# Ledger of designs, part 31: VH-VL binders against Uncharacterized protein AF_1118

Target 1, 158 residues: Uncharacterized protein AF_1118, of Archaeoglobus fulgidus (o29147)
Amino acid sequence: EDFSMDAEQLAVVLLKNTISNLEMSNKFVEILDNSGSDSVYQNLWGVIYGALAVMAVNNEVTTALLDEVSKSQELSSKVGDAINSLGENSTVVFGDVNGSKGLTLILRKESEVLQNGSYPYSDNETLSEAYARVVAEFTSRSVDFIVKLFSKIDEAWV
Key: E = the ipSAE of ESMFold2; O = the ipSAE of OpenDDE; V2 = 0.75 times the mean of E and O plus 0.25 times the DockQ between their complexes.

## First folded at step 10 (VH-VL; framework fv_rolinsatamab)

Design B1 (from A5 with light chain N92S; at its last look DockQ between E and O 0.02; V2 from the best seeds 0.00; counts 0 for: pae E 9.1 > 2, off the site)
Fold by OpenDDE, look of step 10:
Structure B1 (fold): chain C 158 residues (1-158), chain A 122 residues (1-122), chain B 107 residues (1-107)
Amino acid sequence: as target 1 above (158 residues)
Amino acid sequence: EVQLVQSGAEVKKPGSSVKVSCKASGGTFSSYAMSWVRQAPGQGLEWIGRIIPIFGTANYNQKFKDRATLTVDKSTSTAYMELSSLRSEDTAVYYCARSDYYWGKSWYFDYWGQGTLVTVSS
Amino acid sequence: DIQMTQSPSSVSASVGDRVTITCKASQGISSYVAWYQQKPGKSPKLLIYAASTLQSGVPSRFSDSGSGTDFTLTISSLQPEDFATYFCQQHSSTPLTFGGGTKVEIK
């Protein structure tokens, strides 16, 4: 991406990316549903638990690493400099209540873009239309998927 | 002017405990870390540990982790060091010493207490 | 733990002399070394930190050089009030460690 783009252009790009990601998620859920096998949900639980295990291991490693960092002035100083820099530039980074800069500006611009409803997402629909469509579909599919997933918990451990 | 004033000299028996205090004035107590450093007679300096009042977290030299306890009273701007299971080798002058936070690039000591002599003898 | 090997343990010098004290770290500590002066019966006094920064109020005749593992404290022209014991300290990592000290005595 070009970092020289203005806030409005960036908002459009970010919205497109968000919509695209949600579409991909919906497609993934669709694929799972179309697999026709209840074992998919059991296997997915296996993946989830596997991921949790990996996360747990990662947390242990991260904790150990952070402990080591805390013992080092040099490493702690680097972390401290980063935090201080962020703190000293919090308004620049995160913006203000008026959305005049930083992240708040981007969020405001995203809102404005969606409210205008004139920015194209594809040849067939606007960003607003696409976002609404995908959000609705994602919500529906995610709830259905969650219900199915949880309904198979008892079967996963049989 | 920043001052660190420590409690008076102590004479202890082996196996007992000692608690030394360090009262800070002339600065913001919670803005700094307090370390404890001891010096045996005619010997060098040995770092015992550090406490950061604002966080209430203490870091210890492994040599002392099982015997030393660092605490603070924010209301009185006072730091404490308790050392248990005293032995003759613990005879030393104990100093409190101020430094910045661990991420403040200041693990050196810009202000020191006057020292507290702890004598361990049977 | 990082060991700080300080040398010499003692040095005899006269007023006006140039005095050099060395500290060697057992591993790289960048510039995270501090120097202290201690007089008998008194607490250590910070002279220099970060291997080049002179503490406020410290005379300019005191200076430090070095990075990595080798560090030197220099008193360009020894004054009567400079007779004392000097310590280096690494503030790179915990546990914080000090050199063994160098006693600067009158010749």
Scores: ipSAE 0.027, ipTM 0.600, lowest interface PAE 6.1, mean pLDDT 85
Fold by ESMFold2, look of step 10:
Structure B1 (fold): chain C 158 residues (1-158), chain A 122 residues (1-122), chain B 107 residues (1-107)
Amino acid sequence: as target 1 above (158 residues)
Amino acid sequence: EVQLVQSGAEVKKPGSSVKVSCKASGGTFSSYAMSWVRQAPGQGLEWIGRIIPIFGTANYNQKFKDRATLTVDKSTSTAYMELSSLRSEDTAVYYCARSDYYWGKSWYFDYWGQGTLVTVSS
Amino acid sequence: DIQMTQSPSSVSASVGDRVTITCKASQGISSYVAWYQQKPGKSPKLLIYAASTLQSGVPSRFSDSGSGTDFTLTISSLQPEDFATYFCQQHSSTPLTFGGGTKVEIK
């Protein structure tokens, strides 16, 4: 009973883990940008970018969360309801418009946590500052990566 | 610079309890989790449990679950470990140690307190 | 619970020697091992985490290798300040567990 995790705690954990994954992904892309960029590696760069995008989903977070859910009667019941519904109703599984249940509750809490600049991430950043930084880097690197990849495709085809 | 400063050494009788403090400075107290680890004389390290200050929630090694209580005071950036029903085998140096609060994959300790010797003898 | 079996319990070495210390986990922990250095009367100091990442300020002569269950800490060229006890720790699951320690002594 004392080991339950509410939706706000879940949101903070998910955001901190997502930020860490994006930091690692951004660092990995920096290494790859310095290793090679000719046409022979065009499919390699595409595959690596795809793998980095999958890391942003973070299957390890999902696995760790399921382990904690299995230890909580309350959370196990919520997960059970999601999979035992007769037919999936988007409001039952994803919650209602106001974000009081299901996935929309989690997304609403993440939005609230990000809008609240007082949640800490590290010694020198709040959670919202870190998220903005890594998302901006990820977006910028995604654009640069695709532009560079298409430039190498054009060179290879001539 | 992050520092963890613990309370001083204590001598206790069997059956009593002890409360050790760990004051953090130079970093964001609420950004991290605080664990407690003990080391009996000439022995290895044993994890007691952890507490996450922004949630006030604690998780314990099953060995200590019925005797250990972890708390925090966020306003003073101080963590506390209380161990009750002391016995002679609880004689050890008790450390506080800081980590991230992700699931078990981030539980490595980047900063440690100086240690608090707790001696249990009658 | 995951038991960490560390060997050797002690090693005598000279400055400049290469020193290796091993840890074996009782079940797979992927790459989630950390290594600590502890000098007499002092608290442990983090050297490496996630089985490859050096903590800031740790000299490059420290490295590790391994995955799954078998891990090795290597000091490539032992320095006078490296005479200490070293511990491994798994950070894959709770309860968090440590190896028994390896004391590195001057010959």
Scores: ipSAE 0.011, ipTM 0.566, lowest interface PAE 9.1, mean pLDDT 74
ESMFold2 (binder alone), look of step 10: mean pLDDT 89; pTM 0.930

Design B2 (from B1 with heavy chain G27Y S106Y; at its last look DockQ between E and O 0.04; V2 from the best seeds 0.00; counts 0 for: pae E 17.6 > 2, off the site)
Fold by OpenDDE, look of step 10:
Structure B2 (fold): chain C 158 residues (1-158), chain A 122 residues (1-122), chain B 107 residues (1-107)
Amino acid sequence: as target 1 above (158 residues)
Amino acid sequence: EVQLVQSGAEVKKPGSSVKVSCKASGYTFSSYAMSWVRQAPGQGLEWIGRIIPIFGTANYNQKFKDRATLTVDKSTSTAYMELSSLRSEDTAVYYCARSDYYWGKYWYFDYWGQGTLVTVSS
Amino acid sequence: DIQMTQSPSSVSASVGDRVTITCKASQGISSYVAWYQQKPGKSPKLLIYAASTLQSGVPSRFSDSGSGTDFTLTISSLQPEDFATYFCQQHSSTPLTFGGGTKVEIK
């Protein structure tokens, strides 16, 4: 991945890749359906930017993880809740060109977790399930992190 | 097994500086943030700041922003805390503590160092 | 800064007792509270985080409840190894802050 791109450029690239990938899109819809959050669909575009785009970083790995997420009501719910939070404004979520560091931080961490398996997991779950949980939690947890990061960036330029 | 091993006890004079080390093992060092927390004798816990090793970026409690410096050596998986202009009130056990930096609201500490006693006395 | 007011400062209890510790945040922190156990001369040990997630290896007799500003740690049946000081911590925003601690002593 090229972490030299700004947040908006990266988001656009990821969105385009996601849109072109019907399988991933369909799986995401399945997760949304399982989430029990009706309002999520109203902000689908913002959600694609904020959640699916970030998840799409690892392509084949992402598909496998999304499958695991879709099989779990709890994980789907976490994703759904996060999507609702992200649904306000994708621009706000991803910030402007100066927000690239925050997004790249998240993406780097995501990649590291998935590749290195450093995230703690229980003895009762597989590594894939653990990764799926991480992805779901990432989606759920990333909102405030991103907002804070971008707020700091805004403060620096205002 | 995750382990955080800190440097030994320090005795310092007022006005001097102290640098405490925390060597991490048993996990990917760059995958987690490292915070520093101190505890004065018989007192509660006070957060000093945190550093994200992969970026080397640190955030500080405003109380310490002018005196504390957090650094890491990724090659040795070691975190450092330097506190300058030491005062008697800085006498405390200083802990390094691991947390995830993946999310903005999950700064809980799942592993702690054994603590380093820093005594500031004239 | 978010202040965490913990009560009581100390409690005397016997083995088998139900022990309840309260932590109040000066502002809403959702469920972003962690609980720690600290024994004399030892580092704090994480018990619970995110106000509901039990850390791996922690006995089930430890639980917590609450959201917003009021949080409670409960030890359903106190064991001999549970005599220690307990701290709450908000992990909602920086600067991270801790409660003043509650010492659970033998009656």
Scores: ipSAE 0.000, ipTM 0.579, lowest interface PAE 12.6, mean pLDDT 78
Fold by ESMFold2, look of step 10:
Structure B2 (fold): chain C 158 residues (1-158), chain A 122 residues (1-122), chain B 107 residues (1-107)
Amino acid sequence: as target 1 above (158 residues)
Amino acid sequence: EVQLVQSGAEVKKPGSSVKVSCKASGYTFSSYAMSWVRQAPGQGLEWIGRIIPIFGTANYNQKFKDRATLTVDKSTSTAYMELSSLRSEDTAVYYCARSDYYWGKYWYFDYWGQGTLVTVSS
Amino acid sequence: DIQMTQSPSSVSASVGDRVTITCKASQGISSYVAWYQQKPGKSPKLLIYAASTLQSGVPSRFSDSGSGTDFTLTISSLQPEDFATYFCQQHSSTPLTFGGGTKVEIK
């Protein structure tokens, strides 16, 4: 374990992970485009529908479970106690508007790291430059993806 | 094309110190951590410590904490390991080795220097 | 400190043989084990790291298994270039520690 890592160091690590995840998302879209098959976008509508169907069934299961919990005083009290405990400790967990503790401290540090132009991502880029690049690429590719996806909607449902 | 090029072999007397350099190329020096590992003749590997150039912080194996000093020069992309109060059992090949620093449980070494033989004899 | 006990200390084997090397950690390290190959006069080379991921350029005949305290490196079909010394390393906590090594020799 590294016991010397502070909130700024953690923020740098989290930002690098976020940038990497966006780069992977961009590569996923490239793989779909390079497959050479318009049918991959048609089939994605089937996957989306399947996921929505699973979510609908899961919501029905969840509702049935919540109904059973609501009938039990013991289980309802455990849920209520957990909510009250989180509320009573909310500043420790979530922090304050000044970002002095909790989650808001990490978010403030991420903002400070991005505003600091000296944190590198690569030889040619700072963290802020890399993040701006991958967000721009992600936005552009997401628009292209959405256009391609919806261009196949009539074919997906037949 | 990541390369770690270390300084040449050294012969030292007991009680003296040695400073080994490790020049990095082919990657962004401050984006990775640098560790030092040694291997006595015919023996296994022993981790000395690591330094994270972007933060300037070093952590040491407790065995070496009183004698080892890790530093970096970011302007030349060079890491240094200094070991003082040398003893005959410090005779070993000393390696610099690169690792990532942003996945706290992933301190494995993907690139190694060629090694620097340090011989301590009277 | 986490002790890594590696066995055997040496293996005499022929080309094409399946070779198995074990490491045992003195306490649980989840899956945070790396494996290195070292040829005489050369630096160690990373083969496998956490979650059984092969390093780029490492042949698929290398694999590992295990979790917790007991870990195994397997070479499914030994090749002439695989005669070397192999080390395990835990990267769960500092100090980072290595096994004593296993020398794979020509029979």
Scores: ipSAE 0.000, ipTM 0.483, lowest interface PAE 17.6, mean pLDDT 80
ESMFold2 (binder alone), look of step 10: mean pLDDT 90; pTM 0.931

Design B3 (from B1 with heavy chain I52M I54F; at its last look DockQ between E and O 0.03; V2 from the best seeds 0.00; counts 0 for: pae E 18.1 > 2, off the site)
Fold by OpenDDE, look of step 10:
Structure B3 (fold): chain C 158 residues (1-158), chain A 122 residues (1-122), chain B 107 residues (1-107)
Amino acid sequence: as target 1 above (158 residues)
Amino acid sequence: EVQLVQSGAEVKKPGSSVKVSCKASGGTFSSYAMSWVRQAPGQGLEWIGRIMPFFGTANYNQKFKDRATLTVDKSTSTAYMELSSLRSEDTAVYYCARSDYYWGKSWYFDYWGQGTLVTVSS
Amino acid sequence: DIQMTQSPSSVSASVGDRVTITCKASQGISSYVAWYQQKPGKSPKLLIYAASTLQSGVPSRFSDSGSGTDFTLTISSLQPEDFATYFCQQHSSTPLTFGGGTKVEIK
């Protein structure tokens, strides 16, 4: 990942990015499998599956929607407001160049898990557990953004 | 300071194509949309289309959709407008113009190129 | 497409005069109107956007008003450097469209 990209650009990239729900689900399964099957993970699965369900976006629909947004200043403004709101919370959501928060933390933890998935992240969780937690949290935040984004689009659309 | 520098004047025959360039400096090229606007002699302004370098996507005025092609070279911060099947009516000054589109700011144009005269004559 | 009907096509005025230019949109465009100044042989220059926001560096004698379909650009006291052609533009939806222009010339 290119951490030289600013948070706003990253937000746009994420918005435009086609996410394979299946691949994401598979990754989450892998993370949970590596971390164990405690009750916490059941809760995480609930959040993850819920998030994935909400994040399930048809690429064609998304493209069509964005095309319509691109034709209207009002709609673009609604989208921009949503992105700006996300940008105002960019450190929390997307993280920093050190990978200490948000998406950058996920990426760093992913790398660490792949290299060594068994060392403890804290007194109460392994790196894999921490990674899963961060992934779930990020997904939840992403879903929240998407919901807000689409809500604004719908309001502008009607 | 942001500057848009366009290529020089062109003289073309009917049926031919023209490609005009617009080099941007003093800003982040990929963060802004580049539009093309033309102005026939003594006439008003006509929007041809725009391209978003960050995404590589373009929107066209339906009038030009079949003849205009907008492209960008991010490595040189240069936008291009190609117009094919030229007609005498295409004689005009062509402008590139920047807008802050990506963040829903506006589709107004805060910076303009100096213009490129394209003359179509037999 | 949204048509922008600009009037008058030309106006003769003297230094110090109040000049008013009108632009009417064929449909509601909220406040998404920009105004440009163009001098002979030069590119258009942005004056105002979003129907009230003055571009940086533009003198305060320039102002606009309006919302919906009717918009007005006003030069409160015409200066020698203000003789030019002015254009309105809607930035509400694509295709972006401009008014026909108003030439402000010396009386």
Scores: ipSAE 0.027, ipTM 0.601, lowest interface PAE 6.2, mean pLDDT 78
Fold by ESMFold2, look of step 10:
Structure B3 (fold): chain C 158 residues (1-158), chain A 122 residues (1-122), chain B 107 residues (1-107)
Amino acid sequence: as target 1 above (158 residues)
Amino acid sequence: EVQLVQSGAEVKKPGSSVKVSCKASGGTFSSYAMSWVRQAPGQGLEWIGRIMPFFGTANYNQKFKDRATLTVDKSTSTAYMELSSLRSEDTAVYYCARSDYYWGKSWYFDYWGQGTLVTVSS
Amino acid sequence: DIQMTQSPSSVSASVGDRVTITCKASQGISSYVAWYQQKPGKSPKLLIYAASTLQSGVPSRFSDSGSGTDFTLTISSLQPEDFATYFCQQHSSTPLTFGGGTKVEIK
């Protein structure tokens, strides 16, 4: 087991693991789902696509905010101070706001990997494509599960 | 103010291709779906397909699936419709039209481009 | 595919008349009908969506009714600016389909 990976290689591995975990979560939701109602999924398409589009835009905004914080000494210091107030050795674990070490380095690299659509997930998909696919599936199945669960509450009481 | 501005009229020969552009302004381009609808002379409206700009994924009317290609350029907020293997019956005004997709079935078109006349003749 | 059969194909009317346009879907589409107005040389303009919701800025003389397969658009008191062609559209499933249109003309 070799731990000599750089931060970009680690970010790719973590993203692949995140995608895989979401795929497993989607499978469990599917097992609990009656899934025979095709028209319900079509009716929810606009809601689910809208929610995913907003979340994806929000991720881009979050990345831009991290870059902006890294340009200000005052803001960088405030972020570092907040992290340090959480515990001992916080700068080693959380890193600096410029993303040069620690967790902030990994978060910066994950953002860069996702913004670069050329990183492979499989023979047929990039990381960006796979992430978009599994998030869409997860959102759709989560909403469907909640709707079906609440649709059966009154049947449990009769 | 939301505006959809399309490229100018085209005259094409049978068997060629046409690519019509639709530039959006005054809204969040990636938050809406863009459809293409055509209107032949003396005929009604016909939906060609739609594209969701954030993902770049498209759905097509099966009638056009083999000939139509919908794309977007998010950096310029521009949607494109390319129609290949043109025939005389493809002579029509081609519209881009956007729809909201939040919170339900929302595939009605609240804003339309000015239309692009494509004439197919030899 | 869901066919939208619109009638009449034209209607000749005077200012102040009540005009009714019907649209029939080949399958149930719940309330997912939109109506458009199109003037010559112009793109369509959305009037009503989801079978009863007026688009912002549309006069209250426009209304519709119906559910399932049968829908109507009503102009309660025709105005000079209402002479145009009207289209229904189902937005229940793809492919999205339109009625053949109804031209409202001056008598």
Scores: ipSAE 0.000, ipTM 0.472, lowest interface PAE 18.1, mean pLDDT 75
ESMFold2 (binder alone), look of step 10: mean pLDDT 89; pTM 0.928

Design B4 (from B1 with heavy chain G27Y R50G I54F S106R; at its last look DockQ between E and O 0.05; V2 from the best seeds 0.00; counts 0 for: pae E 17.2 > 2, off the site)
Fold by ESMFold2, look of step 10:
Structure B4 (fold): chain C 158 residues (1-158), chain A 122 residues (1-122), chain B 107 residues (1-107)
Amino acid sequence: as target 1 above (158 residues)
Amino acid sequence: EVQLVQSGAEVKKPGSSVKVSCKASGYTFSSYAMSWVRQAPGQGLEWIGGIIPFFGTANYNQKFKDRATLTVDKSTSTAYMELSSLRSEDTAVYYCARSDYYWGKRWYFDYWGQGTLVTVSS
Amino acid sequence: DIQMTQSPSSVSASVGDRVTITCKASQGISSYVAWYQQKPGKSPKLLIYAASTLQSGVPSRFSDSGSGTDFTLTISSLQPEDFATYFCQQHSSTPLTFGGGTKVEIK
């Protein structure tokens, strides 16, 4: 009924998820490269420009909203209460420098798991081996992806 | 209502430069691309280049790359086209024209300025 | 560069005539063609863009067809206000290029 994971078990699950996400990213770039079509990268720029334009319009809307909030003491007080709540709970949420709680605890456990060569990722790799492999591949493919994406920025006008 | 209002006609000597302005109103200036298109007397239309004010980076027809400069002033919603080293074949009406640049290949011009005649003669 | 070859250069026609104008692209541009109308002393006006979408306020007598490299603009029944010069434009890749224009004039 109740499923509990200690911080070490949670760190292992999160590392496996991170490795899987990096593997998916690497496969996605490989699929794009195998398509043999530079126009895919040009069209990705069109999507990026669309998202940035929506963000610019949202910034104008957000500015108008903030102006109306600033004119209302009730609304301003509610915003202040939310900020204070996060500040009052910051150590619980983010943790301390020793990694005894919050997000820093998870990061400390992830480091400990990676140092342990016995945690399996698959039948033929440990977690540390898999993480090293996908980080190296991700770094290489991210550079290639960024170079290809930005080499088509002039073509994005089309 | 979208309006593009250009600066007035100019008469220039060969070797000089010209800077044409295009003041936009009635829409969010940074959300659309601005292109410059010229039309020589009795001739067709030629795309000089375009600029996206949000990015500030211009793309040029390679024919004009060495002589044309496209800029924007976002605070005044104004686009500028400067053409240097003028020759007699640069005599034309110069238009600013707005296009959507979102959602891929959308570089067709839905609003045009009134045009600016630039005459190059010695 | 994608060259747009527009023909004819001029057409003499009467009110009520059907007028067709063609543009041929030097390479495939899918359906990324726009059409403009320009009256003397005026700037161009957008009529039609990609996928034969009619711009708002443009009469339904204007239509286009084609895909790939060959495109036509059709005015099904010419009206007095339609005497103008028409241009095609590809918006598939930069540099953006226009056809040479077709002047539709009264017989």
Scores: ipSAE 0.000, ipTM 0.491, lowest interface PAE 17.2, mean pLDDT 78
Fold by OpenDDE, look of step 10:
Structure B4 (fold): chain C 158 residues (1-158), chain A 122 residues (1-122), chain B 107 residues (1-107)
Amino acid sequence: as target 1 above (158 residues)
Amino acid sequence: EVQLVQSGAEVKKPGSSVKVSCKASGYTFSSYAMSWVRQAPGQGLEWIGGIIPFFGTANYNQKFKDRATLTVDKSTSTAYMELSSLRSEDTAVYYCARSDYYWGKRWYFDYWGQGTLVTVSS
Amino acid sequence: DIQMTQSPSSVSASVGDRVTITCKASQGISSYVAWYQQKPGKSPKLLIYAASTLQSGVPSRFSDSGSGTDFTLTISSLQPEDFATYFCQQHSSTPLTFGGGTKVEIK
């Protein structure tokens, strides 16, 4: 993939190449419905082509991951809140190429951590469940991280 | 099992530099951040900086920004901290410590090296 | 920088006692506080992070409460192996900062 692309452009390519738009949209709608946040629909397209769209590229477990998220009210809520936050900060988060690249790299890192890293799981938690939980938390927490990064471009890790 | 093994104790003169190593094992090195924290004798903990091996980018405490250099060697899963222009006040045990960096609020340290004593004396 | 003011600096207690350690942040840090245990000559050990999550393998007698600026670590029933120095740390923003530490000593 060309990480020099605009975030939205990259996300569109990822969506087309990895997951059908219709299938992904249907699953996202389910998650959003479970989230209980109606406002997320207003930012749906911007966010789908942003963080969540990029998430679809992580691995072959995307559909299974989203299924796990949709089964959890807590995780759905986290995703919903994150979508709203991303929508409200879309310009800051997706407004430059570095943001697109950074987000994509972060997601790659997450995939690596979950697949190859030593991530602690609960005793009764499967890898898929842990993955879903982490992704949901990432979706929620990474927004603040990314927004802060973009607001502080002079930060050493940007 | 996650392990962080640091290099041995150092004795340095004022004005010199020291480079401490931290070899990581038991996990994917590039997937976690590595920070350096020091502790002067009988004192508290002070964060020097952290590096994200995946990106090769370091974040520094402003106090050390001009004297500390953090680097990594991904091929050997080793993190390095170099501190220059050493002063007597730099005498401390220096720790490497692992943290997640997937989102910005996970810079807590779940695994620590055994520590490296750096003594600065004339 | 965010200052973490930890109190008390030391506390004398007996086995079975309830021990409470407080950490105050100079500004709001939500729930992004970690707690560590350090024994003499050893590296710190993570106990709790995100002000509510117990690290794997840590006994349940350790708990944390608080949000915003005031945080509390509680040892419900002190055990012999719990005599050590404890530190709080904010992981809300850089530079990361620690409390001054609390030494839990034998009465």
Scores: ipSAE 0.000, ipTM 0.571, lowest interface PAE 11.9, mean pLDDT 78
ESMFold2 (binder alone), look of step 10: mean pLDDT 90; pTM 0.933

